# VH-VL binders against PH domain leucine-rich repeat-containing protein phosphatase 2 (PHLPP2): the designs that were tried, part 32

Target 1, 249 residues: PH domain leucine-rich repeat-containing protein phosphatase 2 (PHLPP2), of Homo sapiens (Human) (q6zvd8r785to1033)
Amino acid sequence: SHGLAEMAGQRNKLCVSALAMDSFAEGVGAVYGMFDGDRNEELPRLLQCTMADVLLEEVQQSTNDTVFMANTFLVSHRKLGMAGQKLGSSALLCYIRPDTADPASSFSLTVANVGTCQAVLCRGGKPVPLSKVFSLEQDPEEAQRVKDQKAIITEDNKVNGVTCCTRMLGCTYLYPWILPKPHISSTPLTIQDELLILGNKALWEHLSYTEAVNAVRHVQDPLAAAKKLCTLAQSYGCQDNVGAMVVYL
Short names: E, the ipSAE of ESMFold2; O, the ipSAE of OpenDDE; V2, 0.75 times the mean of E and O plus 0.25 times the DockQ between their complexes.

## First folded at step 22 (VH-VL; framework fv_adalimumab_6cr1)

Design m01 (from k02 with heavy chain L101M; at its last look DockQ between E and O 0.86; V2 from the best seeds 0.87)
Fold by ESMFold2, look of step 25:
Structure m01 (fold): chain C 249 residues (1-249), chain A 120 residues (1-120), chain B 107 residues (1-107)
Amino acid sequence: as target 1 above (249 residues)
Amino acid sequence: EVQLVESGGGLVQPGRSLRLSCAASGFTFSSYAMHWVRQAPGKGLEWVSVISDNSGHIYYADSVEGRFTISRDNAKNSLYLQMNSLRAEDTAVYYCARDRMEWSYYFDYWGQGTLVTVSS
Amino acid sequence: DIQMTQSPSSLSASVGDRVTITCRASRDINNYLAWYQQKPGKAPKLLIYYASTLQSGVPSRFSGSGSGTDFTLTISSLQPEDVATYYCQQYDSYPYTFGQGTKVEIK
């Protein structure tokens, strides 16, 4: 089960979209995703509508989680076509499936991301981040790469005045400064794994991973948990689009 | 059987031009991004350029930008590299290479290569 | 630029030997690593992609392992036809770079 909350804050557009399928690939797996277009709503909606189908195709062509998750992102990037030429989106995708090595009683979780949406696993009450923050501020090696490629970095610390992200789906006109290659991690799930939190940049700017886990760990209703995360971010001063998804494992 | 066959290499003086061709067969050429990769004699590999399936994305290594032009003709299953203002450091075997999947930048099939020698 | 450093630069081994070639990236490249085989006078041939997945038609004596910064190509039982130079390539981050190569010869 899952709960999703998305709040516009003080903005008149909601540029965060989410994908949640508790039953995926003949009912044996689950897919959860979050997409943040910053100031565009078009790309998050395109990804929301298409990425699960792309993943379904890629899972049938490979059993290697790195292969099918990477290919899902690259195919989705290509399928954005002209819409992805000057617009971009952070993308986070989580796939839960039976563990191929030992499918009895166990599942694996694979997380892939570009941009600044993050997934955090609650394992034994502790946060385990499963994604990478692809931003100029948070990733000095990516920032150095962008500088070495002579990118235009504006005074507000954005690539070409467009984004703080060093990786996104779309924004192909800014290649190779902004890359579509996701970070991918995979972990087997055990009884110690209580829940998974997906959140956009705005959520994680206002809540630590520990705060988020503690806030929702004992909340019974995942929708109430997701709303609690967004409300906490707003109470800490968030005025931007904020999205949170809580998945109970 | 996927085949990529380069042609057009030869000896050329610095400052001059040369045009390479790559003939593709055994796959749907128009569905793949294509690359040129070169290898100086006795040296390692260097990526040169990419062109997407519909020519909508074209990009070059810094060492050749402004001098080389990649193009393709999907009706003729052909990839081209126009090389202008050639320099001695452009001396290499030039391979056309198929991108396994657009944006992946690893190459599942390579041609046999064509040697370009730039010497006075 | 991500520097890809292969070790050793060359080696000699007997038929049937286990051969190990390493490739180290100067920063984390997740699993975005390919291995190529280049026989003398021939084009490179893809062996391994995403660090550990065999390309179709590649003999099972070849295997790849590693993630992050340290990667290994293993030939479990060297055959005469494996005489070649082997290259690793990262494709995580532009500019996409190749290792300098490892030349493998039969004693």
Scores: ipSAE 0.805, ipTM 0.899, lowest interface PAE 1.2, mean pLDDT 91
Fold by OpenDDE, look of step 22:
Structure m01 (fold): chain C 249 residues (1-249), chain A 120 residues (1-120), chain B 107 residues (1-107)
Amino acid sequence: as target 1 above (249 residues)
Amino acid sequence: EVQLVESGGGLVQPGRSLRLSCAASGFTFSSYAMHWVRQAPGKGLEWVSVISDNSGHIYYADSVEGRFTISRDNAKNSLYLQMNSLRAEDTAVYYCARDRMEWSYYFDYWGQGTLVTVSS
Amino acid sequence: DIQMTQSPSSLSASVGDRVTITCRASRDINNYLAWYQQKPGKAPKLLIYYASTLQSGVPSRFSGSGSGTDFTLTISSLQPEDVATYYCQQYDSYPYTFGQGTKVEIK
């Protein structure tokens, strides 16, 4: 089960979209995703509508978690077409499926992301981050990469004044500074795994992983949990669009 | 069976031009990004250039930028590399290589290569 | 640019031996690493991609491991037909770079 909450900040546009399928791939898996376009609504919505279908095709072609997930992002990137030339989106995708490799685990979780959306697993009451934040501020190696490639970094710490992200879906006109290649991680799920939190940049800028986990661990309704996270972020001064999804495992 | 066959290599003097060709078969050529990779004699591999399936994305290594031009003719299943202002350091076997997937930049099929020798 | 450093530059081993080649990237390349085999006078052949995924048709004696900056290609039982130069390649970010190669010979 899952709960999703999205709250618009001072902006009139909700540039965050989410994907949630509790039943996926003939009902044996689940897919969850979050997309943040920062200033555009078009790409997040497009990804919301297309990325699960792409994943479904890729998982049929490969049983390797890294392979089908990496391909999913690249194919999705390509499918953005002209819209993806100038617009970009952070993208987070979580895929839960039966684990055939480890008999001790019933399911496995594969997480892939570009941009600033993040997934956090609650394992034994402790947060386990499963994503990598690809921004100039949070990734010194990426910052150095784009500098080495002679990118223009503006005073507001954006690549060519467009985005703080160094990896995204879309923004093809900023290649090779902005890349569509995600960070990918896989972990077997155990009895100690309680829930999964998906959140956009705004959420994680205001809540620590520990605070987020502690806020929702004892909430019975995942929707209430997601709302609580967004409300909490707003109470801490979040003025941007905030999105949170809580998946009970 | 996927096949890539390079041609056009030879001996040229510095400052001259040469055009390489790569003939592709056994797959839908127009659906794949294509690359040139070169290897100097007795040395390692160096990525040179890429062209997307529809030629919308073209990139070059710094070492060849401004001198080399990659192009393709999907109707002829052909990849090209126009090399201008050739230098001694451009001496290498030039391979055409297929990108397994657009934007991935690892190469699942290679041609046998064509030797370009730049010497006075 | 990302520097890819292979070790050793060359090795000689006996048939049946376990052979290990290492590749180090100058920064985290997020497992976007491929291994190629190049036999003398031949084109490179893809062996492994995404650090540990075996290309179709490649013998199971080849395997890839590692993450972040450090990667390893292993031949569990070296065969005469494995005499070649092996290259690692990162495809995490532009420009895409290769290791200097490791020459493998049979004693």
Scores: ipSAE 0.938, ipTM 0.962, lowest interface PAE 0.5, mean pLDDT 96
ESMFold2, look of step 22: ipSAE 0.764; ipTM 0.885
ESMFold2 (binder alone), look of step 22: mean pLDDT 92; pTM 0.920
ESMFold2 (binder alone), look of step 25: mean pLDDT 92; pTM 0.919
OpenDDE, look of step 25: ipSAE 0.933; ipTM 0.959

Design m02 (from k02 with heavy chain Y105F; at its last look DockQ between E and O 0.90; V2 from the best seeds 0.00; counts 0 for: pae E 2.1 > 2)
Fold by OpenDDE, look of step 22:
Structure m02 (fold): chain C 249 residues (1-249), chain A 120 residues (1-120), chain B 107 residues (1-107)
Amino acid sequence: as target 1 above (249 residues)
Amino acid sequence: EVQLVESGGGLVQPGRSLRLSCAASGFTFSSYAMHWVRQAPGKGLEWVSVISDNSGHIYYADSVEGRFTISRDNAKNSLYLQMNSLRAEDTAVYYCARDRLEWSFYFDYWGQGTLVTVSS
Amino acid sequence: DIQMTQSPSSLSASVGDRVTITCRASRDINNYLAWYQQKPGKAPKLLIYYASTLQSGVPSRFSGSGSGTDFTLTISSLQPEDVATYYCQQYDSYPYTFGQGTKVEIK
């Protein structure tokens, strides 16, 4: 089960979208995603509508978690077409499926992301981050990469004044400074795994992983949990679009 | 069966031009980004250039930027590399290679290569 | 640019031996690493991609491992037909660079 909350903050439009399928791939898995376009709502919506279908095709072609997930992002990136030329989106995708490799684990979780959306697993009451933040501020190696590639970094710490992200879907006109290649992690799920939190940049800028986990661990309704996270972020001064999804495992 | 066949290599003097071709078969050529990779005699591999499926994205290694031009003719299933202002350091076997997936940049199929020798 | 450093530059082993080749990237490449085999006078052949995924048709004696900056290609039981130069390649970020190669010979 899952709960989703999205709040527009001070903006008049919501540039965050989410994907939630508790039943996926003939009912044997689940897919959850979050997309943040920062200032555009077009790409997040496109990704919301297309990325699960792409994943479904890729998982049928490969049983390797890294392969089908990486391909899912690249194919999705390509499918953005003209819209993806100038617009970009952070993208987070979580895929839960039966684990055939480890008999001790019933399911496995594969997480892939570009941009600033993050997934955090609550394992034994402790947060386990499963994503990598690809921004100039949070990734010194990426910052150095784009500098070495002679990108223009503006005073507000954006690549060519467009985005702080060094990886995202879309923005093909800023290649190779901005790349569509995600960070990918996989972990078997165990009895110690309680829930999964998906959040956009705004959420994680205001809540620590520990605070987020502690806020929702004892909430029975995942929707209430997601709302609580967004409300909490706003109480801490979040004025941007904030999105949170809580998945009970 | 996927096949890539390079041609056009030969001996040229410095400053001259040469055009390489790569004939593709056994797959939908227009659906794949294509690359040139070169290998100097007795040396390692160096990526040279890429062209996307519809030629919308083209990139070059710094070592060849401004001198080489990659192009493709999807109707002819052909990849090209126009090499101008050739230098001795451009001496290499030139391979055309298929990108397994657009934007991935690892190569699942290679041609046998064509030798370009730049010497006075 | 990301530098890819292979070790050793060359090795000689006996048939049946376990052979290990290492590749180090100058920064984290997020497992976007491929291994190629190039036999003398031939084109490179893809062996491994995404650090550990075996290309279709490649013998199971080949395997890839590692993460972050350090990667390994292993031949569990070296065969005569494995005489070649092996290259690692990162495809995490532009420009996409190769290691200098490791020449594998049979004693």
Scores: ipSAE 0.938, ipTM 0.961, lowest interface PAE 0.5, mean pLDDT 96
Fold by ESMFold2, look of step 22:
Structure m02 (fold): chain C 249 residues (1-249), chain A 120 residues (1-120), chain B 107 residues (1-107)
Amino acid sequence: as target 1 above (249 residues)
Amino acid sequence: EVQLVESGGGLVQPGRSLRLSCAASGFTFSSYAMHWVRQAPGKGLEWVSVISDNSGHIYYADSVEGRFTISRDNAKNSLYLQMNSLRAEDTAVYYCARDRLEWSFYFDYWGQGTLVTVSS
Amino acid sequence: DIQMTQSPSSLSASVGDRVTITCRASRDINNYLAWYQQKPGKAPKLLIYYASTLQSGVPSRFSGSGSGTDFTLTISSLQPEDVATYYCQQYDSYPYTFGQGTKVEIK
């Protein structure tokens, strides 16, 4: 089960969207995603509506999680077409499936992301970050790549004055400075794995991983847990779009 | 079933031009990004250029930018490389290569290559 | 750009031997690593993509492993037809670069 909360803060429009399917591919597996367009609502909603169908197609063509998750991002990037030329979105996708080595006993979790949305697993009460933050500030190797490729970095630390992200779906006019290739990691799930938190940049700017896990760990209702995370971020001064999803494992 | 056949290589003097062609068959050419990759004699592989399926995205290695032009004709299943202002260091076997997905940039099929020699 | 360094530059081994070739990237490339085989006078042929996934038609004696910066191609039992130069290639980010090659010969 899952709970999702999205709050528009003081902005005129909600530019974060989420995808949640507790039962995916005829009841085998589950899919959770979060998309943040920063100042655009169009691309997150398009990805929300289409990305699960792309994943379904790619899972049928490969059994390797790295392969079909990477291809899902690249195909989705291509399918954005003209809508993705000047607009971009952070994308985070989490896929839970039966463990291919022992499908009768356990599951595996694969996380893929571009941009600044993050997934954090609660394992034995401790946070385990599962995503890479693709930003100029938080990824010095990516920042160096962008500089080596002679990108324009404005005083507000943005690529071409547009985004702090070094990877996104869309923004194809900024290629090769902004790349669509996701970071992908997989982990087998164990009995110690209690829940998964997905959040956009605004959430994690206001809550530590430990604080987020502790805030929701003993909340019975995942929707209440997700709302608590967003409310905490707002109480700490967040005035931007904030999105949180809590998945009970 | 997938076939890529390069042609147009030869001996040419520095400063002159040469046009390479690649004929594709056995797949839907218009659905794939295409690349040129070269290999200097006795040396390793160097990526040269890419063109997307609809020609909307075209990129070049720094060593050839401004001198080489990649193009395609989807109606004729053909890929081209126009090579201007040739230099001795452009001497290589030139391969056309198929990108598995437009944005993947690894090459699942290669042609046999065509030799370009730039020498006085 | 991302430098790809292969080791060793060349090797000789007997038929049936286990052969390993390493490839190191100058920065983290996640799993965006391919291996190619090039026989003398022939075009390169894709063996492995996404670091560990075999291309269709490639014998199971070939395997790939690694992630991040350090990668390995393994031939579990070298065969006479495996005499070739092997290249790694990163495709994480532009420019997409190749290793310098490893020449494999039979003693």
Scores: ipSAE 0.651, ipTM 0.850, lowest interface PAE 2.1, mean pLDDT 90
ESMFold2 (binder alone), look of step 22: mean pLDDT 92; pTM 0.923

Design m03 (from k02 with heavy chain H57Y; at its last look DockQ between E and O 0.91; V2 from the best seeds 0.85)
Fold by ESMFold2, look of step 22:
Structure m03 (fold): chain C 249 residues (1-249), chain A 120 residues (1-120), chain B 107 residues (1-107)
Amino acid sequence: as target 1 above (249 residues)
Amino acid sequence: EVQLVESGGGLVQPGRSLRLSCAASGFTFSSYAMHWVRQAPGKGLEWVSVISDNSGYIYYADSVEGRFTISRDNAKNSLYLQMNSLRAEDTAVYYCARDRLEWSYYFDYWGQGTLVTVSS
Amino acid sequence: DIQMTQSPSSLSASVGDRVTITCRASRDINNYLAWYQQKPGKAPKLLIYYASTLQSGVPSRFSGSGSGTDFTLTISSLQPEDVATYYCQQYDSYPYTFGQGTKVEIK
């Protein structure tokens, strides 16, 4: 089970979308995703509508999680077409499937992401980040790559004045500064794994990983947990779109 | 059977031009991004350029930007590289290569190569 | 640019030997690493992609491992037809770069 909360804050558009399928492909696994277009609602909605179908196709072509997750992102990037030329989206996708190869686990979790949406696993009461933050300020190696490629870094710390992200789906006109290649992380799930938190940039700018886990760890209703995270971010001054999803494992 | 056959290589003087061709068969050429990769004699491999399946996205290595032009004709199943202002360091075997999946940038099929020699 | 450093630059081994070739990236490239085989006078041939996934039609004696910055190609039992130069390639970020190559010969 899962709960999702998305709040527009002070903005008149909600540019965060989410995908949740507790029973993907009739029970072969579960899929959860979060997409943040920053100032556009179009690309997150496109990804929300299409990315599960792309994943379904790619899972049929390969049994290797890295292969089918990477290909899902690259195919989705291509399918954006003209809509993704000047618009971009952070994308985070989590796939949970049965894993018979690990005797310590009956399931595995694979997380793939571009941009600044993050997934955090609560394992034995402690946060385990499973995503990479692809931003100029939080990833110095990516920032150096973008500078080496001679991108203009504006005074507000954005690539060509457009985005703080170094990887996104879309924004193809900023290639090769902005790349669609996701970070991919896999882990077996055990009884120590309590819940998974997905959040956009605004959530994690206002809550630490530990703070988020502690806030929701003992909340029984996942929707109430997700709303609590968003409300906490707003109480700490968040005025932007904020999204949170809590998945109980 | 996937086949890629390069042609158009030869000996040229510095500052002159050559046009390379790559004829594709055995697959739906219009569904794949295509690349040029070169190898100087006795040296390693260097990526040169990419063109997307519909020519909507084109990129070049810094070493050739402004001098080389990649193009394709999907009706003829052909990939091209126009090489202008050739320099001695452009001397290499030039391979056309198929991208496994657009945006992936690893190459599942390569042609046999065509040698370009730039010397006085 | 991400520098890809292979080791050794060349090696000689007997038929049946286990051969290992390493590739180190100057930055974290996650699992975006391919291995190619190039026989003398021939084009490169893809062996392995995403660090460890074997290309269709490649003999099972080839395997790949590693992630992040350190990667290994292994030939479990060297055969005469495996005499070639082997290249790693990163495709995590532009520009997409190759290692300098490792030449494998039979003693």
Scores: ipSAE 0.723, ipTM 0.870, lowest interface PAE 1.7, mean pLDDT 90
Fold by OpenDDE, look of step 22:
Structure m03 (fold): chain C 249 residues (1-249), chain A 120 residues (1-120), chain B 107 residues (1-107)
Amino acid sequence: as target 1 above (249 residues)
Amino acid sequence: EVQLVESGGGLVQPGRSLRLSCAASGFTFSSYAMHWVRQAPGKGLEWVSVISDNSGYIYYADSVEGRFTISRDNAKNSLYLQMNSLRAEDTAVYYCARDRLEWSYYFDYWGQGTLVTVSS
Amino acid sequence: DIQMTQSPSSLSASVGDRVTITCRASRDINNYLAWYQQKPGKAPKLLIYYASTLQSGVPSRFSGSGSGTDFTLTISSLQPEDVATYYCQQYDSYPYTFGQGTKVEIK
């Protein structure tokens, strides 16, 4: 089960979209996603509508977690077409499937992301981050990469004044400074795994992983949990669009 | 069966030009980004250039930027590399290589290569 | 640019031996690593991609491992037909660079 909450900030436009399918790939898996376009609504919506279908095709072609997930992002990137030339989106995708070693009793979680959306697993009451933040501020290696490639970094710490992200889907006109290649992690799920939190940049800028986990760990309703996270972020001064998804495992 | 066949290599003097060709078969050529990779004699591999499926994006290694031009003719299933202002350090076997998936940049099929020798 | 450093530069082993080649990236490349085999006078052949995925048609004696900056190609039982130079390649970010190669010979 899952709960999703999205709260608009000072901007009238909600540039965050989410994907949630508790039943996926003939009902044997689940897929969850979050997309943040920062200032555009178009790409997040496109990704919301297309990325699960791409994933479904890729998982049929490969059983390797890294392969089908990486390909999912690249194919999705390509499918953005003209819209993806100038517009970009952070993208987070979580796929839960039966473990290949023991499909009857165990599941695996594969997480892939570009940009600033993040997934955090609650394992034994402790947060386990599963994503990598690809921004100039949070990733010194990426910052150095784009500098080495002679990118223009503006005073507000954006690549060509467009985005702080060094990886995202879209923004093909800023290649090769901005790349569509995600960070991918995979972990078996155990009885100690309680829930999964998906959040956009705004959420994680205001809540620590520990605080987020502690806030929702004892909430029975995942929707209430997601709302609580967003409300909490706002109480801490979040003025941007905030999105949170809580998946009970 | 996927096949890539390079041609156009030879001996040239420094400052001269040469045009390489790569003939593709056994796959939908127009659906794949294509690359040139070169290998100096007795040395390692160096990525040279890429062209997307519809020529929408093109990139070059710094070592060849401004001198080399990559192009393609999808109707002819052909990839090209126009090499101008050739230097001794451009001496290498030049391979055309298929990108397995657009934006991935690892190469699942290679041609046998064509030798370019730049010497006085 | 990302530097790819292979070790050793060359090795000689007996048929049936376990052979290990390492590749180190100058920074984290997020497992976007490929291994190629190049036999003398031939074009490179893809062996492994995404650090550990075996290309179709490649013998199972080849395997890839590692993450982050350190990667390994292993031949579990070296065969005469494995005499070649092996290259690692990162495809995490532009420009996409290769290791200097490891020459594998039979004693």
Scores: ipSAE 0.939, ipTM 0.962, lowest interface PAE 0.5, mean pLDDT 96
ESMFold2 (binder alone), look of step 22: mean pLDDT 92; pTM 0.918

